# Designs tried in a protein design chat: VHH binders against Methionine aminopeptidase (map). Part 11

Target 1, 301 residues: Methionine aminopeptidase (map), of Saccharolobus solfataricus (p95963)
Amino acid sequence: MTEDELNKLLLAGKIAAKARDEVSLDVKASAKVLDICEEVESIIIENKAFPSFPCNISINSEAAHYSPTINDEKRIPEGAVVKLDLGAHIDGFISDTAITISLDSRYQRLLDASKTALEAAITNFKAGLSIGEIGRVIEKVIRAQGYKPIRNLGGHLIRRYELHAGVFIPNVYERGLGVIQSDSVYAIEPFATDGGGEVVEGKSITIYSLKNPNIKGLSSRENELIDFIYTRFNYLPFSERWLKEFSTNVDELRNNIKNLVKKGALRGYPILIEIKKGVVSQFEHTVIVKGDSIIVSTKSL
Below, E stands for the ipSAE of ESMFold2; O stands for the ipSAE of OpenDDE; V2 stands for 0.75 times the mean of E and O plus 0.25 times the DockQ between their complexes.

## First folded at step 1 (VHH)

Design e01 (framework vhh_7d4b_2; at its last look DockQ between E and O 0.01; V2 from the best seeds 0.00; counts 0 for: pae E 12.5 > 2, placed apart)
Fold by ESMFold2-Fast, scan of step 1:
Structure e01 (fold): chain B 301 residues (1-301), chain A 122 residues (1-122)
Amino acid sequence: as target 1 above (301 residues)
Amino acid sequence: QVQLVESGGGVVQPGRSLRLSCAASGFTFSSYAMGWYRQAPGKQRELVASISYSGGSTNYADSVKGRFTISRDNSKNTMYLQMNSLKPEDTAVYYCAADYLSEWGYTDYDYWGQGTQVTVSS
């Protein structure tokens, strides 16, 4: 990677960490999830970056993929375990980070499990190491604390304008995933649970991305929406909340999105829920590998 | 290199059974959700059945519930579809698919096989 590219990755990481650390203090019972995520996204934009994906707020057994909708009235429950997951990009150079906040002290060990697993994974992270060995480290730490890792969630290789670039960083030991490469960017994201250790798709879809901009037989308005999406978000995930400049008619937006998903022009990302409704904790950092250097771009301070 | 190879298709009479297999290579099979899709002549490709990475969760299209069973053997990197009580409307090309169900994984499947023909004729 060039110095300019590295500088953009570092700045995107610092901006995401700032938004995460400042807004996490506002995660309290009765707070609106919409207010929390709009604050995250505003901090990112005010610091001259863009969200790399919509702010996610996942509560209790929800592991990932809930972003508030237009005029969302969902509130943080009393005693909730809340995953705040966010990212920033500068010219497509991406950061991705997450923290869990518990409003119930009984879950502190569950939080410590995924947090300590992330720390151990980063300590062992180096070019040339088998990717599956990172999964072994994560699994050992989480299980030693009496919890299960979530096996079908994990980290991922990041490329410019590609949040998930086809390489999986597991939370359990796996063979055949290759080795950690130099000049590469990875998200490392342990998930721990008191449930079954697997997620399934729920019914709700609040996050989308462009899949195929060249579908035939679309209306003029549908093609205009695709052009708007590509111009502003590329292939990165987006929220309906970010389409207000295209239309202020919420029913029109939702109908168009639904039709474009059905036709294969857009992807939807269903909410991911622990299979036994166990409580989920998650911590995540973006790690830059540059020669022998391991740089945690999303670390606080 | 990622590869999915289907086998077990063929021509069969109504009421009979077929077992499809999908052999996977080039990726960590146990980290992926797997599914079977089919495409009948003149129709869109549709999901038939899906199975979670561990086999602990399965889903089926309403048209095949009670007749088809999806399973997987992670030690052999293979997924199966047991198709019982076959009907003429089950005639289609059947595709196996692998879905990377990680954060920012897709509702669509990432890898596809070439397909295997199933014909149910009377």
Scores: ipSAE 0.016, ipTM 0.386, lowest interface PAE 6.1, mean pLDDT 89
Fold by ESMFold2, look of step 2:
Structure e01 (fold): chain B 301 residues (1-301), chain A 122 residues (1-122)
Amino acid sequence: as target 1 above (301 residues)
Amino acid sequence: QVQLVESGGGVVQPGRSLRLSCAASGFTFSSYAMGWYRQAPGKQRELVASISYSGGSTNYADSVKGRFTISRDNSKNTMYLQMNSLKPEDTAVYYCAADYLSEWGYTDYDYWGQGTQVTVSS
């Protein structure tokens, strides 16, 4: 990692933390999810970065992977437990962070479970440590609060223009996952629930990424859309909301996206739902491993 | 960036053995489940063998059970396929593939090598 690359990672982290901390104050009953996520994305852009993926806003038993659609009218329910997940990048140097806001004080212990697990994981995070041991730390903290970790969700390695660059950081103990590498960037994201401790895919897809730009047999318009996506987002996830400049016809745009997913040019990310419909909390930071030390790039200013 | 490179293919007589290797780079090898697939001319690609990220669990196609052995060495970022008692029906291009260890409850990596030819003939 060069000094310049590290500075971009740190600045991207600072910008994401700013957006997270400022916008979380606007997560209130009846607020439109679209307004919340556009505010996140606007703060990132105003600070001369780009969203590294569409702002996620996941409510109650929805754990992850919902971002508002074009003209989305969805609003925050009374008493909601809301996961706000966002990130920024500068030249493909990525930050990824999340916070849970509960509008129902009865869920405070559930929030504390994932938050404290994140703090404990970071305290133990170092090069050479077994990745599965991080999962043990997270699992112990969450279970001690009377909740379950979500065993099939977790953190991940981050690389330039690669939000999920391999390497899973589990929320439960697992053997044989290798060790934390120096000169690397990771997201650590404990998930806790009062449900079954597992997620399943829902049907809604609102987040996509480029999978294979070289699929043959596409129309000229489909190839133009792929080029538009690659030029602006590289392989990072994107939302249909970021494609309005490409097409004024929303139905046509959605058909093109659907066809490109079917043909294998794009990957869709279905929403993830807790298997027993339990309520889910999440907290997340991006951590840079440098030598024998770590830097939490998304730490509050 | 992610790269999977197969080696060890060739032409061999029936009843002989070959050992395939798949060298991995650009990712943390020990976090991926791995598999060997093969594709004969005019046929669909089929799973031959798979191995969990730790090597603790293996699976084999019925057609190769008892003859083929999959293994991995996480310290060398390499997966192997020992192919014994080869038959003409084993003739195919053999591909190694990596599946990302369950991230967010789904597998979304579909990385494949370029393939290595195995030909079993008199």
Scores: ipSAE 0.000, ipTM 0.177, lowest interface PAE 12.5, mean pLDDT 88
Fold by OpenDDE, look of step 2:
Structure e01 (fold): chain B 301 residues (1-301), chain A 122 residues (1-122)
Amino acid sequence: as target 1 above (301 residues)
Amino acid sequence: QVQLVESGGGVVQPGRSLRLSCAASGFTFSSYAMGWYRQAPGKQRELVASISYSGGSTNYADSVKGRFTISRDNSKNTMYLQMNSLKPEDTAVYYCAADYLSEWGYTDYDYWGQGTQVTVSS
């Protein structure tokens, strides 16, 4: 990791933190989720970065992966527990962060569970440590509070232009996940729930990413869309909201996206729902490992 | 064989107290977080209270805070729920539950008792 690369990572983290901290204050009952996410993404862009992925705003039993669609009229319900998950990147150097806001004080302990777990995970995060041990730390903290960690949703390695780089950071102890590497970037994101402790895929998909740009048999228009996506987002996740310049026909756009997913050109990210419909909390930071040092790039200033 | 056996339920008038017990056997009690759930007729099962494996941390539903106290005695493999100032809305079947906490990670072990009826009525 060069100094320039590190600087980009740090700046990206700072920008994401700024967006998170500013917009989280706007999370209120009856607020449009689209307005919230557009504000997040606007702040990121205004600060000369790009969203790492579409702003996620998952509510109650929605654990992850809900991002507003075009003309989304969804609003935040009364008493909602809202997970705001966002990231900024500069030149592919990615930050990833999340915060949970509860509009119901009864869920404060649930929030504290995942928040405290994140802090504990970061405290214990070091090069050479077995990744599974981080899971153990998170698990103990969350369960000690009387909640369940979500075992099949967690953090991950981050690489340039690669949000999920193939290494899982669990919320429970697991064997054989390798060790934390120096000169690497990780997202740590404990999830806690009063439900079953697992997520399942919902039916709706609101986030996509380029999977295979070299799929054969695509129409000319489909190929144009692939090129459009690759040029703008590379392999980072995107929203249909970001494709308005390609087509103003929403139905056509959605059909094209759907077809490209079916054909294997695009990956869809289903909304993840808690298996017992429990309420979910999440907190997340990006951590840069530099030798024996840990830098939380998305920490509030 | 894993067993969770609830006791102490019954019919009481509003304002009275009950103490539920859950006797556990067939597993390492001290390695499990424990909890009480309840299910009223026509309603979903809900968490009443939970307690960590060591007893050092407790959690309560808002509706029972200040009235109910969860505790455990690991030497006796027993968990308790002291229910004071009972209300008609506390009427439900109360279930004992065990959730495994291990140094080896999360497991699918989740044990439930058969439940004990608590009825609060005038």
Scores: ipSAE 0.008, ipTM 0.281, lowest interface PAE 9.2, mean pLDDT 92
ESMFold2 (binder alone), look of step 2: mean pLDDT 83; pTM 0.835

Design e02 (framework vhh_7ocj_1)
Fold by ESMFold2-Fast, scan of step 1:
Structure e02 (fold): chain B 301 residues (1-301), chain A 121 residues (1-121)
Amino acid sequence: as target 1 above (301 residues)
Amino acid sequence: QVQLVESGGGLVQAGGSLRLSCAASGSIFSINAMGWYRQAPGKQRELVAAITSGGSTRYGDFVKGRFTISRGNAKNTVYLQMNSLSVEDTAVYYCAAEIYYDSGWSEYDYWGQGTQVTVSS
């Protein structure tokens, strides 16, 4: 990692933390999820970065993968437990962070479980440590509070223009995951639940990424859409909301996206829902491992 | 990271049987599911069979009742028992592994190199 690269990572972290901390104050009953996510994304762009992925708002038993759609009318329910998950990038140098806001005081212990697990994971995070030991720490903290970690969700290695670079940071103990590397960037993201401790795919898909730009048999318009996506987002996740410059016909756009997913040109990310419909909490930071130092790029100022 | 190695492919007569195996190495404890896909010349890849870490199975419509997927005792190996083979089953068969979801951004699909299955009439 060069000093220029480190500076971009730090700035992306600062911008994401600013957007997270400012917009979390607007998470209230009846607020439109579209308004919240558009405010997050506008703060990121105003600060001369780009979203590294679409702002996610996941409510109650939804754990991940909901970003508002074009003209989305979804509103935050009374008493909701809301996960706000967002990130920024500068020239592909990525930050990723999340916070849970509860509108129901009965869930404060559930929030504390994943929050304190994140703090414990960061305290123990160091080059040369087995990645599975981070999962052990997270699991111990969450279970001590009387909740379950979500076993099939976790953090990840981050590389330039790669939000998930092929290394999994578990929320439970696992062998064979390798060791934390120096000169590397990781997201650490404990999930806690009062349910079964596993997510399953729902039916909604609101987030996509480019999977294969070289699929044969596409129409000229489909190839134009692929080129548009690649030039603007690379392989990073995107929202249909960010494709308005390509087409103002929402139904045509959605049909094209669906067909490209079916043909293997795009990856869709189905919404992830707790298997027993348990309530889910999540907290997340991006950490930079530089020699003996652990730098939390997304920490609050 | 996960690496997959297939074996058991080859030539078989219509009506015969063949057993494929796939061994996973690397980060095997992060594997959520393993399965088999196939691709015939000029056609798209399609699901043949998959099995989760919990033992749930899923089959493609064209192979249901003829093929069976199972796990080895080590759980890093899956087998595909192929019975009542027909010429239409001729394809390259790929082993695939899904790892646990990462904060909502991907199931990473790891793929083997593929193994040829040819069914003659």
Scores: ipSAE 0.013, ipTM 0.332, lowest interface PAE 8.9, mean pLDDT 88

Design e03 (framework vhh_ozoralizumab_d1)
Fold by ESMFold2-Fast, scan of step 1:
Structure e03 (fold): chain B 301 residues (1-301), chain A 121 residues (1-121)
Amino acid sequence: as target 1 above (301 residues)
Amino acid sequence: EVQLVESGGGLVQPGGSLRLSCAASGFTFSSYSMYWVRQAPGKGLEWVSEISSSGSYIKYPDSVKGRFTISRDNAKNTLYLQMNSLRPEDTAVYYCARDWVYDSGSYFDYRGQGTLVTVSS
């Protein structure tokens, strides 16, 4: 990691933390999810970065992967437990962070469970430690508070233009995951629930990424869309809302996306829902590992 | 154009050996960690091995440790899996992967059709 690369990672972290902290104050009953995510994304862009993935707003038993669509009318319900998950990048150097906001005081302990698990994980996070031991720490903290960790969700290694770079940071003890490396960037993201402790895929897909730009048999328009996507987003996740410069015809856009997913050119990310419809809480920071120390790039200013 | 093409699978008796190969193209192979993962009939995807870009860091789960060996040839853009002392429970389609992540994305990206390994008498 060069000093220039480190500076970009730190700036991306600060911008994401700013957007998170400012917009979280607007998370309240009846607020449109579209308005919240457009505010997050506009703050990131106004600060000369780009979203590393679309702003996610996941409510109650939804754990991840809901980003608002074009003209989305969805509103935050009374008493909701809301996960706000967002990130920024500068030249592909990525930050990723999340907080949970509860509009119902009865869920404060559930929020504390994942929040204190994140704090404990960061305290124990160092080069040379087994990755599975971080999962053990997270699991112990969450279970001690009477909740279950979500075992099939977790943190991840981050590389340039690669949000999920092939190393999993578990929320439970797990063997064979390797050791934490120096000069590396990780997201640490405990999930806690009062449900079964596992997510399943729902039917809604609102987030996509480029999977294979060289599929045969595409129309000229489909190839133009793939070129547009690659140029602007690389292999990072994107929202249909970010394709407005390509086409203002929403029906054309949605039909092209659906066809490209079917043909294997794009990957769609289904929403993730707790298996027993339990309420889910999540907190997340990006950490940079440098020798024996770590830097939490997404900490509040 | 990222492509991963697996080969070397087949039918083998318990206790036998197979060597799988993965030919990579369309990206700078020497810059990426690589993975072998498998899917047994009627089961989910299971991580089998990981190797760092330089080849200096290698990991296995306990289920295959001591029996399987991952290696790579960065000059030839090729990933290998040497499988020894094969057991009936090793029967699966084996995939070479550049992107393996089971996290908030809940996805696994493998570019090839895979190669079938059947361990049976």
Scores: ipSAE 0.000, ipTM 0.170, lowest interface PAE 13.7, mean pLDDT 87

Design e04 (framework vhh_gocatamig_d2)
Fold by ESMFold2-Fast, scan of step 1:
Structure e04 (fold): chain B 301 residues (1-301), chain A 119 residues (1-119)
Amino acid sequence: as target 1 above (301 residues)
Amino acid sequence: EVQLVESGGGLVQPGGSLTLSCAASGFTFSYYALAWYRQAPGKKRELVAGITSGGSTVYMDSVKGRFTISRDNAKNSVYLQMNSLRAEDTAVYYCAAEGLYDFSEYDYWGQGTLVTVSS
């Protein structure tokens, strides 16, 4: 890792933390999800970074993958448990962070479970440690508080322009995941639930990425959209909200996206819902491993 | 590299049984949902059965009570036990691993295995 690369990672982390901490104060009953996520993304852009993925707002039993759509009217319900998940990048150097806000005091212990698990994971995080041992730490902390970790979600290795670079940081003990490497960047993201402890895919899809830009048999308009996506986002996740420059006709845009997913040119990310509809909490930081040093790039400023 | 390798297909008479196996490598098997899909010529690909990382199952209506999906995380394998086979079950069967990992970027598919139910 060069000094320039480290400086970009640190700055991306600070920008994401700023957006997270400022906008989390606006998570209130009746607030529009669209307004919250557009404010997050606006803060990131105003600070000369770009969102590394669309702002996610996941409510109650939704664990991940809801980003507001064009003209989305969804509002935060009274008593909601809300996961705000966001990230920034500078020249492809990525930060990724999440916080849970509860509007219902009955869920404070559920929030404490995933928050304390994140703190414990970071405390134990070091080069040379088996990755599965981080999962053991997370699982122990969450279960000790009477909740289940979500087994099929976890953190991940981050590389330049790669949000998920092929290494999984589990929320439960797992063998064979390798060891934590120096000069590496990881997201650590415990999920806790009062439900069954795993997620399933729902039917709603609001986040997409490019899967195959070279599919044959596409219309000229479909190929134009693929070129637009590749040029602006490469293979990073994107929202339909970020495609307004390509088309102001929302129905045309949505039909083109649907067809490209069907043809295998785009990947859709279905919302992830706790299997028993349990309430989900999540906290997440990006951690830079540099020799014997552990730097939490997304810590509060 | 991710690999899914199906086996166990073949010719069987109506009312017979087959067990399909899918051996997986190159990913953390226990964290993936796994599914069996099938496709016959001239028909749409359809989900036959699925199993989550925790072992919860889903089945297509026409196979409920006849087919059983299971997984063995120690062997990185998923199985489809098919009983009381019918001519309509004739298809190429595909094993699929569906990542529920945060921003999972890949669904993985096997090459398929042919099941023919005929006298």
Scores: ipSAE 0.000, ipTM 0.225, lowest interface PAE 10.9, mean pLDDT 88

Design e05 (framework vhh_7ubx_2)
Fold by ESMFold2-Fast, scan of step 1:
Structure e05 (fold): chain B 301 residues (1-301), chain A 121 residues (1-121)
Amino acid sequence: as target 1 above (301 residues)
Amino acid sequence: QVQLVESGGGLVQPGGSLRLSCAASGFTFSSYYMTWVRQAPGKGPEWIATISSGGSTMRDDSTKGRFTISRDNAKNTLYLQMTSLKPEDTALYYCAREFDYGSWLEGMDVRGPGTQVTVSS
């Protein structure tokens, strides 16, 4: 990791933290999720970065993967527990962060469970440590507070233009995951729930990424869309909302996206729902491991 | 020969404060998670807090605003700072070493003899 690369990671973290902290104040009953996420993404762009993935607003039993669609009318319910999950990148150097906001004081302990688990994980995060030990710490903190960690969600290794770079940071103890490496970037993201401790896929898909740009048998228009996606987003996740420069015809966009997913050119990310429909809390930071130093790039300033 | 010895207990009035110490010997203290537990007369043991080898803490929600666990690896000593003490905090307080991942009760392999805390007017 060069000094230039480190500086871009730090700046991406600062910009994501700013967007998170400012926009979290607008999370209230009746607010449109579209307005919240467009504000997040606008702040990132205004600060000369790009979203590393579409702003996610996940409510109550939704754990992840809801980003508002074009003209989305979804509103935050009364008493909602809201996960705001966002990130920024500069030249593909990525930050990823999340907080939970509760509009219902009864869920404060649930929020504290994942928040204190994140703090504990970061305190123990160190090059050469078994990745499974981080899962052990997270699980112990969450269970000690009377909740379950979500066992099939977790953090991840981040590489340039790769949000999920093939290393999993578990929220439960797990063997065989390797060791934390120096000169590496990780997202650490504990999820806690009052439900069953596992997510299942829902039917809604609002987030996509490029899977294979070289699929044969595509129409001319489909190839144009693939080129547009690769040029602007690389392999990072994107929203249909970001394709307005390609087409203002919403039905055309949605049909093309659906066909490209079927043909294997795009990956869709289904919404993730707690298996017993328990309420979910999440907190997340991006950490940079550099020798003996652990730098939390997404910490509040 | 692994040993844990607690000290710092005593009689305090409601609203008072105490600092408990646990002196460790016979093992590499800095490498272990350490725990504080208490047992009131006629009741089972109750977990209070655990501190990792790296200094990260896990705390029971009912006491976390009043009790703070800490460690000094250079002195091989574990601490529990207790504030705003209530009659319900009256118990024998012991420290323990964790041997494995799991519950504080089943995960402990060594426990001290305890130090008595009595909160009464």
Scores: ipSAE 0.000, ipTM 0.083, lowest interface PAE 22.6, mean pLDDT 86

Design e06 (framework vhh_8h5u_2)
Fold by ESMFold2-Fast, scan of step 1:
Structure e06 (fold): chain B 301 residues (1-301), chain A 123 residues (1-123)
Amino acid sequence: as target 1 above (301 residues)
Amino acid sequence: EVQVVESGGGLVQPGGSLRLSCAASGFTFSWDSYAMGWYRQAPGNQHERVAIITSGGSTNYPDSVKGRFTISRDNAKNTGYLQMNSLKSEDTAVYYCAADEYLGSYTPEYDYWGQGTQVTVSS
């Protein structure tokens, strides 16, 4: 990686950490999820970056993939355990981070489980180490505290304009995942639960990305939407909220998105829910591997 | 809807080379839209991932094959490849091509699997 690339990764990490730490203080019962995520995204933009994906707010047994919709009325419930997951990019150089906020003191140990697992994973993270060994570390820490890691969620390799670049960092030991590479960027994201330790897909989809911009047989308007999406978001995930400049007609936007998903031009990301509806906690940092150095780009200042 | 078919396996001597192919079919299927992995399974063993290429072209390999195996794809032919060099008896296995549509949060299970192609490394 060049010095310019490293500087963009570091700045994207700093901006995401700033948005995370400031907005997490506003996660309270009765707060609108839309207000929270728009605040995250505005801080990122005000600091001259772009969101690398839509702000996710996942509550209780929801683990991932809820971003507020246009005019979303959803509010944080009393006693909620809330995962705030966000990221920034500068010219496609990506950061990704998450924090869990509990409004119920009974879940503090569940939060500590994933938080301490993240710290242990980072401490053990080095080029040449088997990726499965990071999963072993995470699993040991979470299980020692009486909880289950979520086995089918985990961290991931990040590349320029690729949030999930095809290498999985597990939360349990797994063989055949390769080794940690130098000059690489990874998200490490332990998930802990008091449930079954696995997520399933729900029916709701609020996050999308470009899958194939060259599908044949699209209408003129569908092709215009694809061009708009590619120009503004590349292949990064986006929210319908970010399409207001394309159309102020919400029904038109939703119909076009639905049709493009059906035709294979867009990918939808279903909400992920713990299989036994157990409560989920998550903490996440982006880690840059540069030779023998491990740099946590999203650490608090 | 989407089908994946492996080919190119066979018998080869230690130190030899083989190139496996993974052909995909389906009106909306494109390797640009999927992560593709190669997995292998020897009798009595669990599946082991030996290579992955993401929709954006990033690659990764375990230590057991790193420097010997190379994964690639040709989107115009809708075909993925695994180039295997310096083959060892330990590489004897059925090799599977798998494609994964789901990249929002990685799952360890791929969406589409082929039936496999046998590689035997023996004199």
Scores: ipSAE 0.005, ipTM 0.343, lowest interface PAE 10.4, mean pLDDT 87

Design f01 (framework vhh_7d4b_2)
Fold by ESMFold2-Fast, scan of step 1:
Structure f01 (fold): chain B 301 residues (1-301), chain A 127 residues (1-127)
Amino acid sequence: as target 1 above (301 residues)
Amino acid sequence: QVQLVESGGGVVQPGRSLRLSCAASGFTFSSYAMGWYRQAPGKQRELVASISGSGGSTNYADSVKGRFTISRDNSKNTMYLQMNSLKPEDTAVYYCAADTYTYEYGSGMYEYTSDYWGQGTQVTVSS
């Protein structure tokens, strides 16, 4: 990577870390999830970046893929374990980070499990190492704390305008995943649970991305929406909340989105829920591999 | 066209050595972790040894640690298994494999796709 590309990755990481650390202080019982995520996204935009995906706020057994909807009234429950997952980009150079906040002290060890696993994974992260060995490290740390890693979630390679670029960083040992490459960007994201250690899809979809902009048989309005999406978000995930300038008619937006998903123009990301409805914790950093150096772009300032 | 072709198997007496080779073609060899599996009569296939794409990381089943060594030569698109101090219980068909994986965007989860497998080579350790 060039110096300009590296600088954009570092700045995107710094902005995401700032938003994460400031807004995490507002995660409290009765707080609206919409207010929390709008504050995250506002901080990112105020700092001259864009969200790389909609702020996710996942509660208790929800592991991932809940972003607030238009006029969302959902509030954080008493005693909740809350995953705040967010990212920024500058010209498609992406950061991705997450923390868990517990409003119930009984879950502190569950949080420590995934947090310590992230620290151990980063310590062992180096070019040429088998990706499966990172999963071994994560699994060992989480199981030593008495919890299960979520085996079908994990980190990922990041490329320009590609949040999930096809390389998986597991939370358990797996073979056949290749090796960590120099001059590459990865998200490392351990998930720990007191449940079964797997996620399943729920029915709610609040996050979307462009899949195929060249689908035949679309209405003029559907084509206009695809053009709007591509121009503003490229292939990155987006929220219906970010489509206000296209239409203020919520029913129109939702019907158009549903039809475009059905026709294969858009991808929907179902909410992911622990299989036994166990509580889930997650911590995540973006790491840049440059030669023999590991740079944690989303580290707290 | 993806091909994995094993060679070097045969009949050998206990305490002797064999070297298996796996010649790969049809994919970018250095980008794939590779493994050796074996299947004895009436038993399930088990992973014996694996090696990262660069060759910098290796793993072994407890039953073969200290006796078997996995290696690869990316310039020749070939993986090897050096088998020392062979025991009758090492008798099996040995398979080389390359794994693929895919991020399934529709579910937001990572799913394993099908493995690439060789045809297998017989190793018999007998008196």
Scores: ipSAE 0.000, ipTM 0.200, lowest interface PAE 12.0, mean pLDDT 87

